VHH binders against Acidic fibroblast growth factor intracellular-binding protein (FIBP). Designs and how they scored, part 17

Target 1, 363 residues: Acidic fibroblast growth factor intracellular-binding protein (FIBP), of Homo sapiens (Human) (o43427)
Amino acid sequence: TSELDIFVGNTTLIDEDVYRLWLDGYSVTDAVALRVRSGILEQTGATAAVLQSDTMDHYRTFHMLERLLHAPPKLLHQLIFQIPPSRQALLIERYYAFDEAFVREVLGKKLSKGTKKDLDDISTKTGITLKSCRRQFDNFKRVFKVVEEMRGSLVDNIQQHFLLSDRLARDYAAIVFFANNRFETGKKKLQYLSFGDFAFCAELMIQNWTLGAVGEAPTDPDSQMDDMDMDLDKEFLQDLKELKVLVADKDLLDLHKSLVCTALRGKLGVFSEMEANFKNLSRGLVNVAAKLTHNKDVRDLFVDLVEKFVEPCRSDHWPLSDVRFFLNQYSASVHSLDGFRHQALWDRYMGTLRGCLLRLYHD
Below, E stands for the ipSAE of ESMFold2; O stands for the ipSAE of OpenDDE; V2 stands for 0.75 times the mean of E and O plus 0.25 times the DockQ between their complexes.

## First folded at step 8 (VHH)

Design f41 (from e3 with Y50W; framework vhh_7b18_3)
Fold by ESMFold2-Fast, scan of step 8:
Structure f41 (fold): chain B 363 residues (1-363), chain A 123 residues (1-123)
Amino acid sequence: as target 1 above (363 residues)
Amino acid sequence: QVQLVETGGGLVQPGGSLRLSCAASGFTFSSYWMGWARQVPGKGLEWVSWISSGGYTEYQDSVKGRFTISRDNAKSTVYLQMNSLKPEDTAVYYCARDSSYEYDLSGYSFDYWGQGTQVTVSS
C-alpha cells in the first residue's frame, strides 16, 4: 500500500514540516528524518543544498505517479497537459500495461531502479510471472522518466493559475499556510507552493464556489464567516473568468475542479481518527503558551481559541463551518497581537494545527 | 573461488526421467539466481530454466511441464528434475550462476558454469 495511506491512518499528530515534506513526496519515515536533520543543520549553519537531492525529486515523482496510476484515463490526459500529444499517448498506453498488485509493490518500495531480488520478491508475493514483472518494470522506468518531465510543466501551470488572484491567494494562504510564510502578497512567493498545498487551497476555493450557489448558513449568523464566504465566492468567480482568457487548454481548469471536489468529499470524515491526539496537543500547546508568554492578554486569547477549536473535536464529525469559524477568530487574534515574538508563537502553534487541517483535506 | 559441480547425468530411454544436482561453493548461494543451460550436439548453448533467490521459476517452452527446477539453500544445491525425456533433450547440461545482482535492462548473464553433465536419451 501507499505511504500516504499509512500517514492518514496514523493516530500520531504529525508536525507541519513533516506533513509538508510528505506532501512533497517523502515517505513518513524520511520526512521525520529530514525534519530532524533540518534542526541539526540550523545548529551547524549548513547550506540548504543538502535538502535538494535526487532522492527528494524521486519521491515527488513517485507521489505524482501514484496519483496518476489511480486516475481514470480521461484524467491522465488532463494531468499531462503541456506535454506533446505523442508522449501523452505513450504514457496512457503504458499506464494500462500495469497490474494493480505490481504497481502497489513498486510504489511501496519506491523503486527507480530494481535489483533481481526486488523483482523476485514482487513476483513471489504477487504471483505474477517474473517475465511479466520484468516487462512491467521496463515500462515503469520509461513512464517514470516521462512523469519527471511532466512534473515540472504541471507545477509551473498550477502555480501560474494560482497566481491570477494575489488577494484571494493571500486570504486562503493566511488561513492555511500562515506558519511558513510560503504565501505573502505578490506572485513571487507562490513559486514555493507544493502540489499538495495548492490542492488544499483549490479545495477551499471550489468548495466555496459550489456552496455559494446553494448558500451555507454558519452556526452563528452574525459571524464574520458570512462576509468571508461571500467575498471568496465573488473573487473565485473572477479568477475563473481570468483563467478562461489566459489558459489555452480548458482541460487544466476541469482537472482542478475534478481533483478538488473528489478530494474534499473523500477526506471530510477522517478527523475522528485524530481527535484524542489533537485534544492532548491542544492542552499541551495551551500549557506551553502559558509558560512562553508573560502577557496575560496573549495567553487568554490563545486559551480561548484552543478551547473553541477543541470543542468541535468532541463531536463524531468535524463541520467545515466550525473549522472556518476557529480560523476566522485566529485571524482576528493575530491582528490584535504586536511584535515578532507574538507572531512567532502563533506561527509555531498554527503550523501544527494546519497539519491537522491538511490531513482532513488530503487527497 | 566459485565452484559448481553437476551430477546425475546418464543414459535413459525415451519417456524416462533423470534428476540433475548442482553443488555450489565459494559464494553466498542464497543471494544468487541459478539456472540450467544445455548444449545439444552440433548446436549452440541454449537456456533451459532459471530459479530466483526467492524460488520463482521460469522454463524454456520446449521443456515446460516436463522439467522442474528447485533449490535447497541450506545445502547450497540447485536441482533439475527431468521427466518425459525425448531424444532431442540429449545434451550436455550446465549449471550456472547469474552474474548480476542488479536487474539490468540489457537482461541477465551467467558468469560461472559447472563442468557439465552428459544426458543421453536413446534406445
Scores: ipSAE 0.000, ipTM 0.231, lowest interface PAE 17.4, mean pLDDT 51

Design f42 (from e3 with S99V S100D Y103W L105I; framework vhh_7b18_3)
Fold by ESMFold2-Fast, scan of step 8:
Structure f42 (fold): chain B 363 residues (1-363), chain A 123 residues (1-123)
Amino acid sequence: as target 1 above (363 residues)
Amino acid sequence: QVQLVETGGGLVQPGGSLRLSCAASGFTFSSYWMGWARQVPGKGLEWVSYISSGGYTEYQDSVKGRFTISRDNAKSTVYLQMNSLKPEDTAVYYCARDVDYEWDISGYSFDYWGQGTQVTVSS
């Protein structure tokens, strides 16, 4: 039995008050002593017996929790996925919960180290114990790194993201956009991040990763995509931001998100899945045209482009140069249409979709 | 209170030039698409030119290469430079603010119009 198996098996046997005192910064020994001194264990004889009989397992469990508190972001991410969902929720709740006053002080002072003087000052100002301030500071630094690394992982490990549930895949664009806007380079911008925004972003990213990977081990890190694929994913994120700006209709925005997710998934899927996703992308383009315009000429042009693009791709022999040629011809054709009021917006929209299609085909 | 005030109209000979100006007030000018439309005496309204908040421009085919639309967001003003004027360009020219969302394709949709300025091209 591994330490992880012991941890997950024995979490139900941990006295809740002892666990809470440990989280507040007390050692297991001190927490148990405080619990006993209060006489509370005498009123719950079963709890006292469990603690006595499983002392070694309780110490191992607390040791595992301490390891998770100090794990590097990448390792923490991997360890979380190996814990059953019920225990993942417990860890998220206990190790990502922060006092708003504490977070305000940490961000206001731009604390990177957490010296005794800084934590004493925060403790005095907020009424939070020094031990709790130290624990929360260490947890805050780790959560910050996890959010930053998961932002990078969503960009660099898009395949892992699309192995998550269909529900999560639908929300990919919004999650990535939120993370990038909140955690872009710049210390000054981060100082204006609200506690709610920070906690929401961290929980949303972690929960979405957790929901998709329930009961499954994480993807082998050695199976990572090359640097070229990572750069391609970064440009897809920029395209998602631009598509969001161009969409005025909520139903159309939802369709755009689905379309982009399908395009990204197609790049990373097996050939049969890529072909199916490409058909879905093509149908999405026709549906977008139908919603954006009742102009028959524009719809016919989109249908013609899609059929010319999809049919050669099904033969498994279409050169990238042919794709680019047809997309360039499409742009010229849109500009030739009379009576289409927003040709500039259509050109920008089609340029963004052209980028997505060329990336999908640059496999 | 939204206001659009046009100036710069007048009488010119064929081949001449005029510059129309439209001073806007009462709204965030830089956030809106702006346009020019004209009404030929005894005929319906005809769209002339469009300029986006980002500076993209569109023109009616009959004025392409002759007319140039531009804007100055600091002055809340949109301009129409009219060159190589023809008798057919004789009309009342209206400045207008677009109300439509980005994906409305029903043609030009303006919610506020100026008072109009007369342009007459005759020898």
Scores: ipSAE 0.000, ipTM 0.088, lowest interface PAE 23.5, mean pLDDT 50

Design f43 (from e3 with S99L S100D Y103W; framework vhh_7b18_3)
Fold by ESMFold2-Fast, scan of step 8:
Structure f43 (fold): chain B 363 residues (1-363), chain A 123 residues (1-123)
Amino acid sequence: as target 1 above (363 residues)
Amino acid sequence: QVQLVETGGGLVQPGGSLRLSCAASGFTFSSYWMGWARQVPGKGLEWVSYISSGGYTEYQDSVKGRFTISRDNAKSTVYLQMNSLKPEDTAVYYCARDLDYEWDLSGYSFDYWGQGTQVTVSS
């Protein structure tokens, strides 16, 4: 508790670095001292390597959950932002402080208030003591409220970037909107897409289109997306219409289907182009920062964070759970950079990158 | 690999009964909430019932008092006992596993679905 008071009392933007050192077994005092002496990169790098693993040590998981549950609201907000929503739910539901049955009861009933009757009912049905149910509900409400606030902030951030007509945000929105509105499976409604979900939807679209009646007029007006108030990739939609016309010729149907499917896969590779553009933007920012500061330690930290940020974004291996961590560290390093004079530019670029990456994590 | 296999569907007269079974594999069944959803011809997918890992049950209002969900953790199986069946109950019934990672209080909570089993209630 007192350790967290010291931790939060210094600065909010780089508190996650102190948190990472704390997870590595350092006291708050030692973690702060290491951060101040620029020794944080080596320790943060070790922690980042562990976080890049699909398997987290159970002891570290329990410790992290305990920190999240007992953290002050401001620190909790920062810590929650570092962890993907799906992983946050898994940690909160399944490790320490919460019984899985309790969480499912609360979620299933959509309880926003813990009435005495509701908690007694849960206690009776799950076998958990009423006292434990009350403690768990109070803790759940605290953590859940912060996560809901983060989700609202994410939506606002993405909408701002779409309105700003930023290329990365617009391209991503067009892809997600196109896939989501064209492909509702009869079993699952798709509202948010991760990179893996998008790839799956793209394959499903290609398969359905090749198996369907090509050259038929659209039966659903919504399939044309003309009534949606979004800036869609007009070139992509036009190309898709032209390819559909080509496949209508029955005499060349099998050949054209093969060629058109290949072309559609190529157009749906816009996501790959977005990744390349993101890497180029990140490289540009590093080069600009290097020219604005001569502090070697800060520059080296900045370069390493960007390199680790770029690597997690590779399409052949998506440890996207770590990208948010590296992005926040990169942002913190930029804001702490001595001699940096163009904060408004950095805020815009980092905001756009953050928005795009957070969208990719929405399962 | 997660698999859910439904059985027990068929043709039944109004007022009759059917028992649906869902055999689960590829995960720790006892730890998950399970549910049933149905798709009525010409309508969208609608939730029917949930059962928690601890045995707590919930039902859609239209089936409450007529349907009973239950589970056998030793057999990794969830059941739906359907009594006093009505023509309006005619649908494809899907067994589903609750979404383990969702803490949003709105929207769908199912992450894996079976292939479905047809239930037809007609004379």
Scores: ipSAE 0.000, ipTM 0.096, lowest interface PAE 22.0, mean pLDDT 48

Design f44 (from e3 with S99T Y103W S106E S109D; framework vhh_7b18_3; at its last look DockQ between E and O 0.02; V2 from the best seeds 0.00; counts 0 for: pae E 19.4 > 2, grease 24.3 > 24.2, placed apart)
Fold by OpenDDE, look of step 9:
Parts: sequence; C-alpha cells; structure tokens
Structure f44 (fold): chain B 363 residues (1-363), chain A 123 residues (1-123)
Amino acid sequence: as target 1 above (363 residues)
Amino acid sequence: QVQLVETGGGLVQPGGSLRLSCAASGFTFSSYWMGWARQVPGKGLEWVSYISSGGYTEYQDSVKGRFTISRDNAKSTVYLQMNSLKPEDTAVYYCARDTSYEWDLEGYDFDYWGQGTQVTVSS
C-alpha cells in the first residue's frame, strides 16, 4: 500500500503538456528533451535543472494519480490531491483517451494476455510508445471487465463507472462490443475504414440487435446472465433464417425486384446496373443475415458486407445518393410483398444494415 | 472561489470534548452535502462523517455514538461535535464539500476541503 503523502491546502499543479508527455509514454529524460526543443527555457528563463526537477515532480504526481485513474470515482473521493473538478475531468478524459491508430490494430481482438504480447509489434508499426500502448490496452481491458458483468446500457455503465464523456464512453462501448463479438477488422478489404466507421456501426448494432434493444426482460432464465448490450440477441439472429425466403422463392424475388425497379426507374443514374445486379445484391444482403445465425460467422460480418455489397456498388460507380435510394426502396418494398410474414424482423435487420452500409460506403 | 475554513481544534484530555466548525463560502452551501475527514499521523486519510443538504447523517464506525455532525445553512457552516475523545482520534481534521446528492454507505465524494485543524487527545 504505497503511502501517499498528503498535501492538504495546496492545489495540485497539473501541467497539461507534461501530462501529455507522460501519457504518451516518454521517460522523464525524453520529456525534458522534448520540452527543451519546444523552446520552454527561452520562454520561461528557467534552467535545464529547474526543468528537469519540474518534469520529475509532475511525473511523480501522475504516478500517484494513476491508481486513482484506474477507478475514476476514487479520484473524486480522495482528499490527498486538491484538484478542481474540471481538472479531474481532464485527467480522466485524457488518461482514457486513445490513439486511433492503436485502437484500429486491436479492434475486434480478444482483450487477453495473448493480445498484450503483440503490443510490441503494434508499437513498432504505429510509432506509438510501448508504454502508451500498454496503458491504452489496459484501459480497454479494465473497462471490459467492469462492464461485462453489468446489466443495462453499456454507455451509461461506462459513464457511471469511469466518468468519461459521452463521446469517449460511446467509443469504449464500441471497443467492448467488438471485442466481445470478435468482429474481424484487420482484413485488407477493411483497411480503408476508420475506427469511427466501426464505432458508428457498433452503435446501431447495440441499439437494435442486442437483447437490450427489445426492452423486454428475457423470459429465459439462461438469458438473464447475458450482458444485454454486449451480446447480440440470439433469438433475433436465429430468426434471421426466415429472411431466406426473399431470395429462395423465385416469385418473391421477382416481385421484389419489380417493385424496386418500378420505384427507382428514372431516379437512379445507375439504374441499368442496379437492375442487372439486383438479384446478386439481394442474395448478398440476405445471405449475410443467414450467416449471422452462426456465432463463428458473425466475425466476418463487415468483410461480407464489403464484399457482397460495397465493392459491387463501387465497381459499378454508384454514387452514395443512389446507394441510399436503393437501400431505402429495397427495404421498404418488402412491405408490399404478399405472403411475406416477417416484416418486423426485416425492419429490425435492414434498419441497422442500411445505416452500416451507408457508412461503410465511402465516395 | 470555494473556500472552507476549519476552526475549533486543539489539545484535549482523553474523555474530553471539542466542537469543530467549518465556515463555507463561494458556493450555494444549502445545495451541497458536507463532511469531515481526518488524517491520523502515519496513516492515510479517512472519512469521519457526512451530512446531506436535508440533514441525513452518516458516521464512520469508529466514531459512531461519540461524534455528531450538524449544519446551519443560514450561516453556511458545518459542525462536528466530538465527545468522549480518545488518543486514537488525534489527527488533522478537514472539512470537505461532498458533490453527491445521495447518501453513499460506501464512502464519500469530496471535491473541496479546507486547510484542516489539529486535534490532539493526550493526557
């Protein structure tokens, strides 16, 4: 139990620049060198010795604070450091902030010791210091472990326990969701996508495809143990098999095509291409749904979406506006199909998928 | 600026009594929970007591039945009546503002505190 020296009455001085250097994983020596290069000695008239002492003092303070930052509410409960609330929020927010390049390398991977061993390679690849990589990874793991046992809104739980901004909490929710479901994001075909793209999709999926989305307490006692926002609704995923009829029944497929084509005639620049490729696109989208029935296949969701829909549309040079029009009509026209009984299921599926596809489709 | 000023500390014999006062300024006192914490020499800080805006009180087990926290919203002051003082109560006592609007049996949520007042219990 490291006995923390209590400095009562003195406001803890937090230099944001030094804090950034510390978070970035620089040693005291390297931090001092960087500060010198920034011209701080000339600006302040301080000596190198004073700068070193100042940097060291900050690093000591940050090291002591780090334990509190692992459980941010403790930072509010402690009386050792006199830190204004705004500065507390800053410390927490910055500590849990992450590099996009880093999260992109670990997104969808298991947050285990095995992945931690790979941090050396990630550090080298991204140019981010190993210490910073470790901090960020440990933050992801810490948040995951805390919220995996919690029921309710993933974002709310993260905010409550880690006191993060709404934006950062949403980002962590996405990270946790991807890690839990082990979505593959590292494939070459997905390299054009940013973390923000995946986070957007995660948000839609969490809202619409998880147990928490249906608002009804699972009647199955076995389902009560599942994290409502981290896990996909298994019943929903199983029901997705029913959508196969849209492509398996030739009459339905032809009618669906006819409805979509009638609605979009004269409105799409790529109408001919759309008409020619309708069956393939529809089969692609419906087959993605069918694959989601298998937990192992869920990993390939994004790759499948890109291969089965995004790439074909890109190859035919679809403008984003045409993609939007198509997806809207494709989804809506199913409501006009006589004999199709799974409209609610379709809407739940396509409502999310439409949003994801539009986000994945870069001009 | 939020300011908390503790008074009333001193030297007292075992079994004696002290009354600590904390004058608060720079914020709407009646809207906040208030509390007391102490630092025993050679030990870490520990919470002693807190009081809600509505007068709900909670105490650390070690001081239950001996200490009483109260507040006067008109004077923006929180008090700690300490009776039956023991040598183990020797510490620097700090007045603190609690940011919580709900009681928490597990602890305290202080964001501001004073300079502290020394309480020494010795024969």
Scores: ipSAE 0.000, ipTM 0.200, lowest interface PAE 17.1, mean pLDDT 88
Fold by ESMFold2, look of step 9:
Structure f44 (fold): chain B 363 residues (1-363), chain A 123 residues (1-123)
Amino acid sequence: as target 1 above (363 residues)
Amino acid sequence: QVQLVETGGGLVQPGGSLRLSCAASGFTFSSYWMGWARQVPGKGLEWVSYISSGGYTEYQDSVKGRFTISRDNAKSTVYLQMNSLKPEDTAVYYCARDTSYEWDLEGYDFDYWGQGTQVTVSS
């Protein structure tokens, strides 16, 4: 931090430790108390009066900067503050950073006045100050409102308009994707999952279950609606009903089971459990696809995956390696089913679902 | 309690300019996104432009390059500068406050509206 403070011509006072305290929502008085507790007076030889004045000056500067932080390109182009580009990037990135405990409480929920009333409870539950909860909440909404109705890559649009790192832009993409599609994340069965678990799944779904951007500006209205990265591909979801044959046709189900069992015999520690439960596991995974076809609201996807796949496998104590072997062979063996005509659809569905299930399978 | 009052409408010739103003009260203006929408006679309400609390702006395609939204937080006022006006811009223009915590992507996300100001573009 001290190396960043040695910029020639720097007229703007920025202390990263004080910035963190301001972002965390501490009053000036509380921030001074925390700085004293850290031992800074002993380290620097400063008086208490100097420390308090310094903290006040930093807070005033941060309040002036905050309006620019809401529109980060304006911070880059402003002439009032002398801040080097790498320092600007740090200020922006930290302003938009969030606590995983906080995002986990609001993921997939509407960011409405109803949720704003809940922020007091979330603050108490997580130990995050109410001011920080409100900043994070407002940041999520700000990003969402800016990129809503924008064409093209969700991640690229977030990164370009807010000047965030690739990782943080991908996290915000997951947050807005969940809010747009209203995935349920708060059920008791899902409480073992972190934001990172859901974000991993969102990245796969954004990549594979949406249509992506149109690089040209066509006049076709249907093309524009189909090209938003926040929205799931309606035609793909509607087509998922075709996968139901894998469990509705007894001959296909029996053959699929036979192929998987033959390939995995001697290779799974839980082979007997897999063989006994194959039909139930396959029906679970295929019926998730069918439910996506029928429901405009895909809210229950994660609950269904946990109930129909994760919990049965956990109950039988499958090691992760056996889950991986099963999912790989379960997915691949469909290509050997003579008479099954939806290989590309299957690959698109299970390619994403396999990744999600492997990520969701932990304790 | 929330109040939005539009002014600056009127009759103007094609190619002319108008500046609409919206005075806001009853809320912390600097914390909210603000926007303009319009109602063309016989049509529904359509958004025109919005401006974030930090000054980021967006415009519908038909007005981009001709209209400029701005805000003055000290006066709690949002503006719409309309240049190169066309007859199809004839409408009642409404100032609106966004629902600062609403995720609706299907259309306008505004919770409070002014009474509107008439803009008429004709020769």
Scores: ipSAE 0.000, ipTM 0.113, lowest interface PAE 19.4, mean pLDDT 81
Fold by ESMFold2-Fast, scan of step 8:
Structure f44 (fold): chain B 363 residues (1-363), chain A 123 residues (1-123)
Amino acid sequence: as target 1 above (363 residues)
Amino acid sequence: QVQLVETGGGLVQPGGSLRLSCAASGFTFSSYWMGWARQVPGKGLEWVSYISSGGYTEYQDSVKGRFTISRDNAKSTVYLQMNSLKPEDTAVYYCARDTSYEWDLEGYDFDYWGQGTQVTVSS
């Protein structure tokens, strides 16, 4: 028997918290046991707590979606309707924030007209708005789409030319090793990482080192720490908060990684339709990089990747000075405050990634 | 843990047919999108086809009407029926598992690949 079949067979034991725990990935038995042991959890509203809860709700919504997507459509419909009306409306509101067409397909046409009115009424009572959820997710999608353009260009070039530079291969291996070490207990080992996962894992490496340095007294009395590195980490964490990218625990870190991979994925290109030569590939990568960075270290990283994966694949050579010139020129074009903050965040991400990878290779 | 094993490749004359099979193990096969990609000697990877957990299929333009992807969840196997084969179809064919979510219809991404099976179309 399947866990889902057991859950459906015991509907009399289902309450809001048990169903939520099951959607979060707990077994039915564990969810019931945890609910009984922990009792009813009370949530007291506060501005900061509400904002953090909203961020956590985004991660939980995607985890719930992942679980639900594996269920047969008819059973999915039954399970959703077994949730208490107030909780059902909240879950629908979160799903609706991401994809209205998906909500209609999953729940059926009968809910499509009345659902918006019911969601608006509930958001007024709970203090959570559909517009707030959409804005937060749209910001995530916008950021991740730009990173996806970089990843897509890089992946297409590697696949098209059958070549992979030693540096790029070591970067992938190092990050995969770090990710597997962080998440290996009870989980499948990763064989690959998206470009977005590099940024995410670089952030985790910095947090791990920063927390380790604060929590552990120096073993060697000669050990010294650069205060400027600590200041850069603080600015980086503040930028993450501004994009509402908060992660609380190990299970939610995995969910965040899954969201990044999903948002950043690109199509495996139809290579017969690609007409890019070395100049087009370099210009495309430069243009995409320029949207995210004006930081020298980040530019050097992208230039290194362009030179190392393009040079062995193509006889054509784009001078390093031209690539740097275009990166500088395009990155100087900032149209809004949001664009400026967005670019600053990714400048820090990529600079951090380069620093962490260099340290990892030497250690 | 995850294993994908392709069979059914070989030498065939132009206009002929071949059926590729991919036996999957180490995961809940019925929950994943599956696909086929091919690599022509000395060239890059080309996506060929994919099939969703629910049976939705898509094909690369050059194989539409000639190739058919299907799956048997009871056997944890995905198939590629190739008809009216052309010399241009000569390639190593790879079976792959997709990480895609149903609400994301813009693209696909493969996380595990088989070792490939050679298809040669030659008179």
Scores: ipSAE 0.000, ipTM 0.100, lowest interface PAE 22.1, mean pLDDT 45
ESMFold2 (binder alone), look of step 9: mean pLDDT 82; pTM 0.824

Design f45 (from e3 with S99A S100D Y103F L105F; framework vhh_7b18_3)
Fold by ESMFold2-Fast, scan of step 8:
Structure f45 (fold): chain B 363 residues (1-363), chain A 123 residues (1-123)
Amino acid sequence: as target 1 above (363 residues)
Amino acid sequence: QVQLVETGGGLVQPGGSLRLSCAASGFTFSSYWMGWARQVPGKGLEWVSYISSGGYTEYQDSVKGRFTISRDNAKSTVYLQMNSLKPEDTAVYYCARDADYEFDFSGYSFDYWGQGTQVTVSS
């Protein structure tokens, strides 16, 4: 009946069910992330920009803080990992400043300065006291520090070894984080990833995690209608499976990434005629995309993005901003669709291509 | 400066139709995903639909089959065609630009919003 009762009893922005969806792997898609964001907007009425600015409402701060205080210890690290650094700073500041002024603003009441009875009344309703909040402050600060260190290590490791866009590196980091925590490998749970851990989680993205599919290509009714195209599709899919092994090589370094890029051009056939200027790259990528997915939305979206990628190539000019834009837009778009079982291979391919281009044309 | 301006709201009878438009300026419109969200009086914001730079669309379950999102990159405009309107569709509708597909706490964070346009469905 009180304003505080609503805060204490309601689901927060960092929901345990949301965490479970991420952990199960069904949620490592932009579509699920969008639905989670939709739920956040429905409950708070806030945008990410508002939460990142200095205008974060005490109501939203209390809601998040209340949830974190009641989170099970084993899930606290995972839940905090989802909070961006700017919002972590705001939570730390507000947690430390949890006093009469903060409580008065949350309740919308005018409390007399030094009124201890009002604080006791609030404590009785919420089960939260200033003493318990202050005692927990250092624990939350310590957890925020550990999560930040781990976040940086995961993103850097993934981006460095596969030359992925920031979006893809973040998606892989989330999968690796939750995969490691799901298997609960004890003392290594929050530490920097080894190559073995990275390769294992990457394979989970390709085969075991999405919809429980075990590397099976979707059935294409059009392929069943044409014997010649079916034979070509079978050979093409076999080549792609071989390439998946190559791109998933856990010891892949910049030198080997160049070789993988060359092998992808040769093996995929449609890239065999690609020249150093890559003028026909978009046509090759469109043809390969058509073989990996029979979802019309995936093909249409990919075609649009690839055509936008072609414009810089037509001028014999490859600015990094255009390459990064293509990689980011394509990655975000592909992750939102049912083609996810092939997305990791394509994300790695584009990451490898970016590395080759950086070496050949920008460094 | 980024600006999003909604038009097309109004009063309509149940079963009627409205077409909302959102004129965008101050950024490369064709490069961004765009969406619509609504706020029913007394409730929080509710995502309605989004459209990618390439035309991929997704809808909230309650509006599937009734609403259609589209875009015209040459005009820097995103649209929401609303058919078979119900009283529960009464809300302020906001046009929004997706920031850059951050996966972290915000997911697809909308970084710019229009001022909103009122849609009232009543007899």
Scores: ipSAE 0.000, ipTM 0.107, lowest interface PAE 22.2, mean pLDDT 46

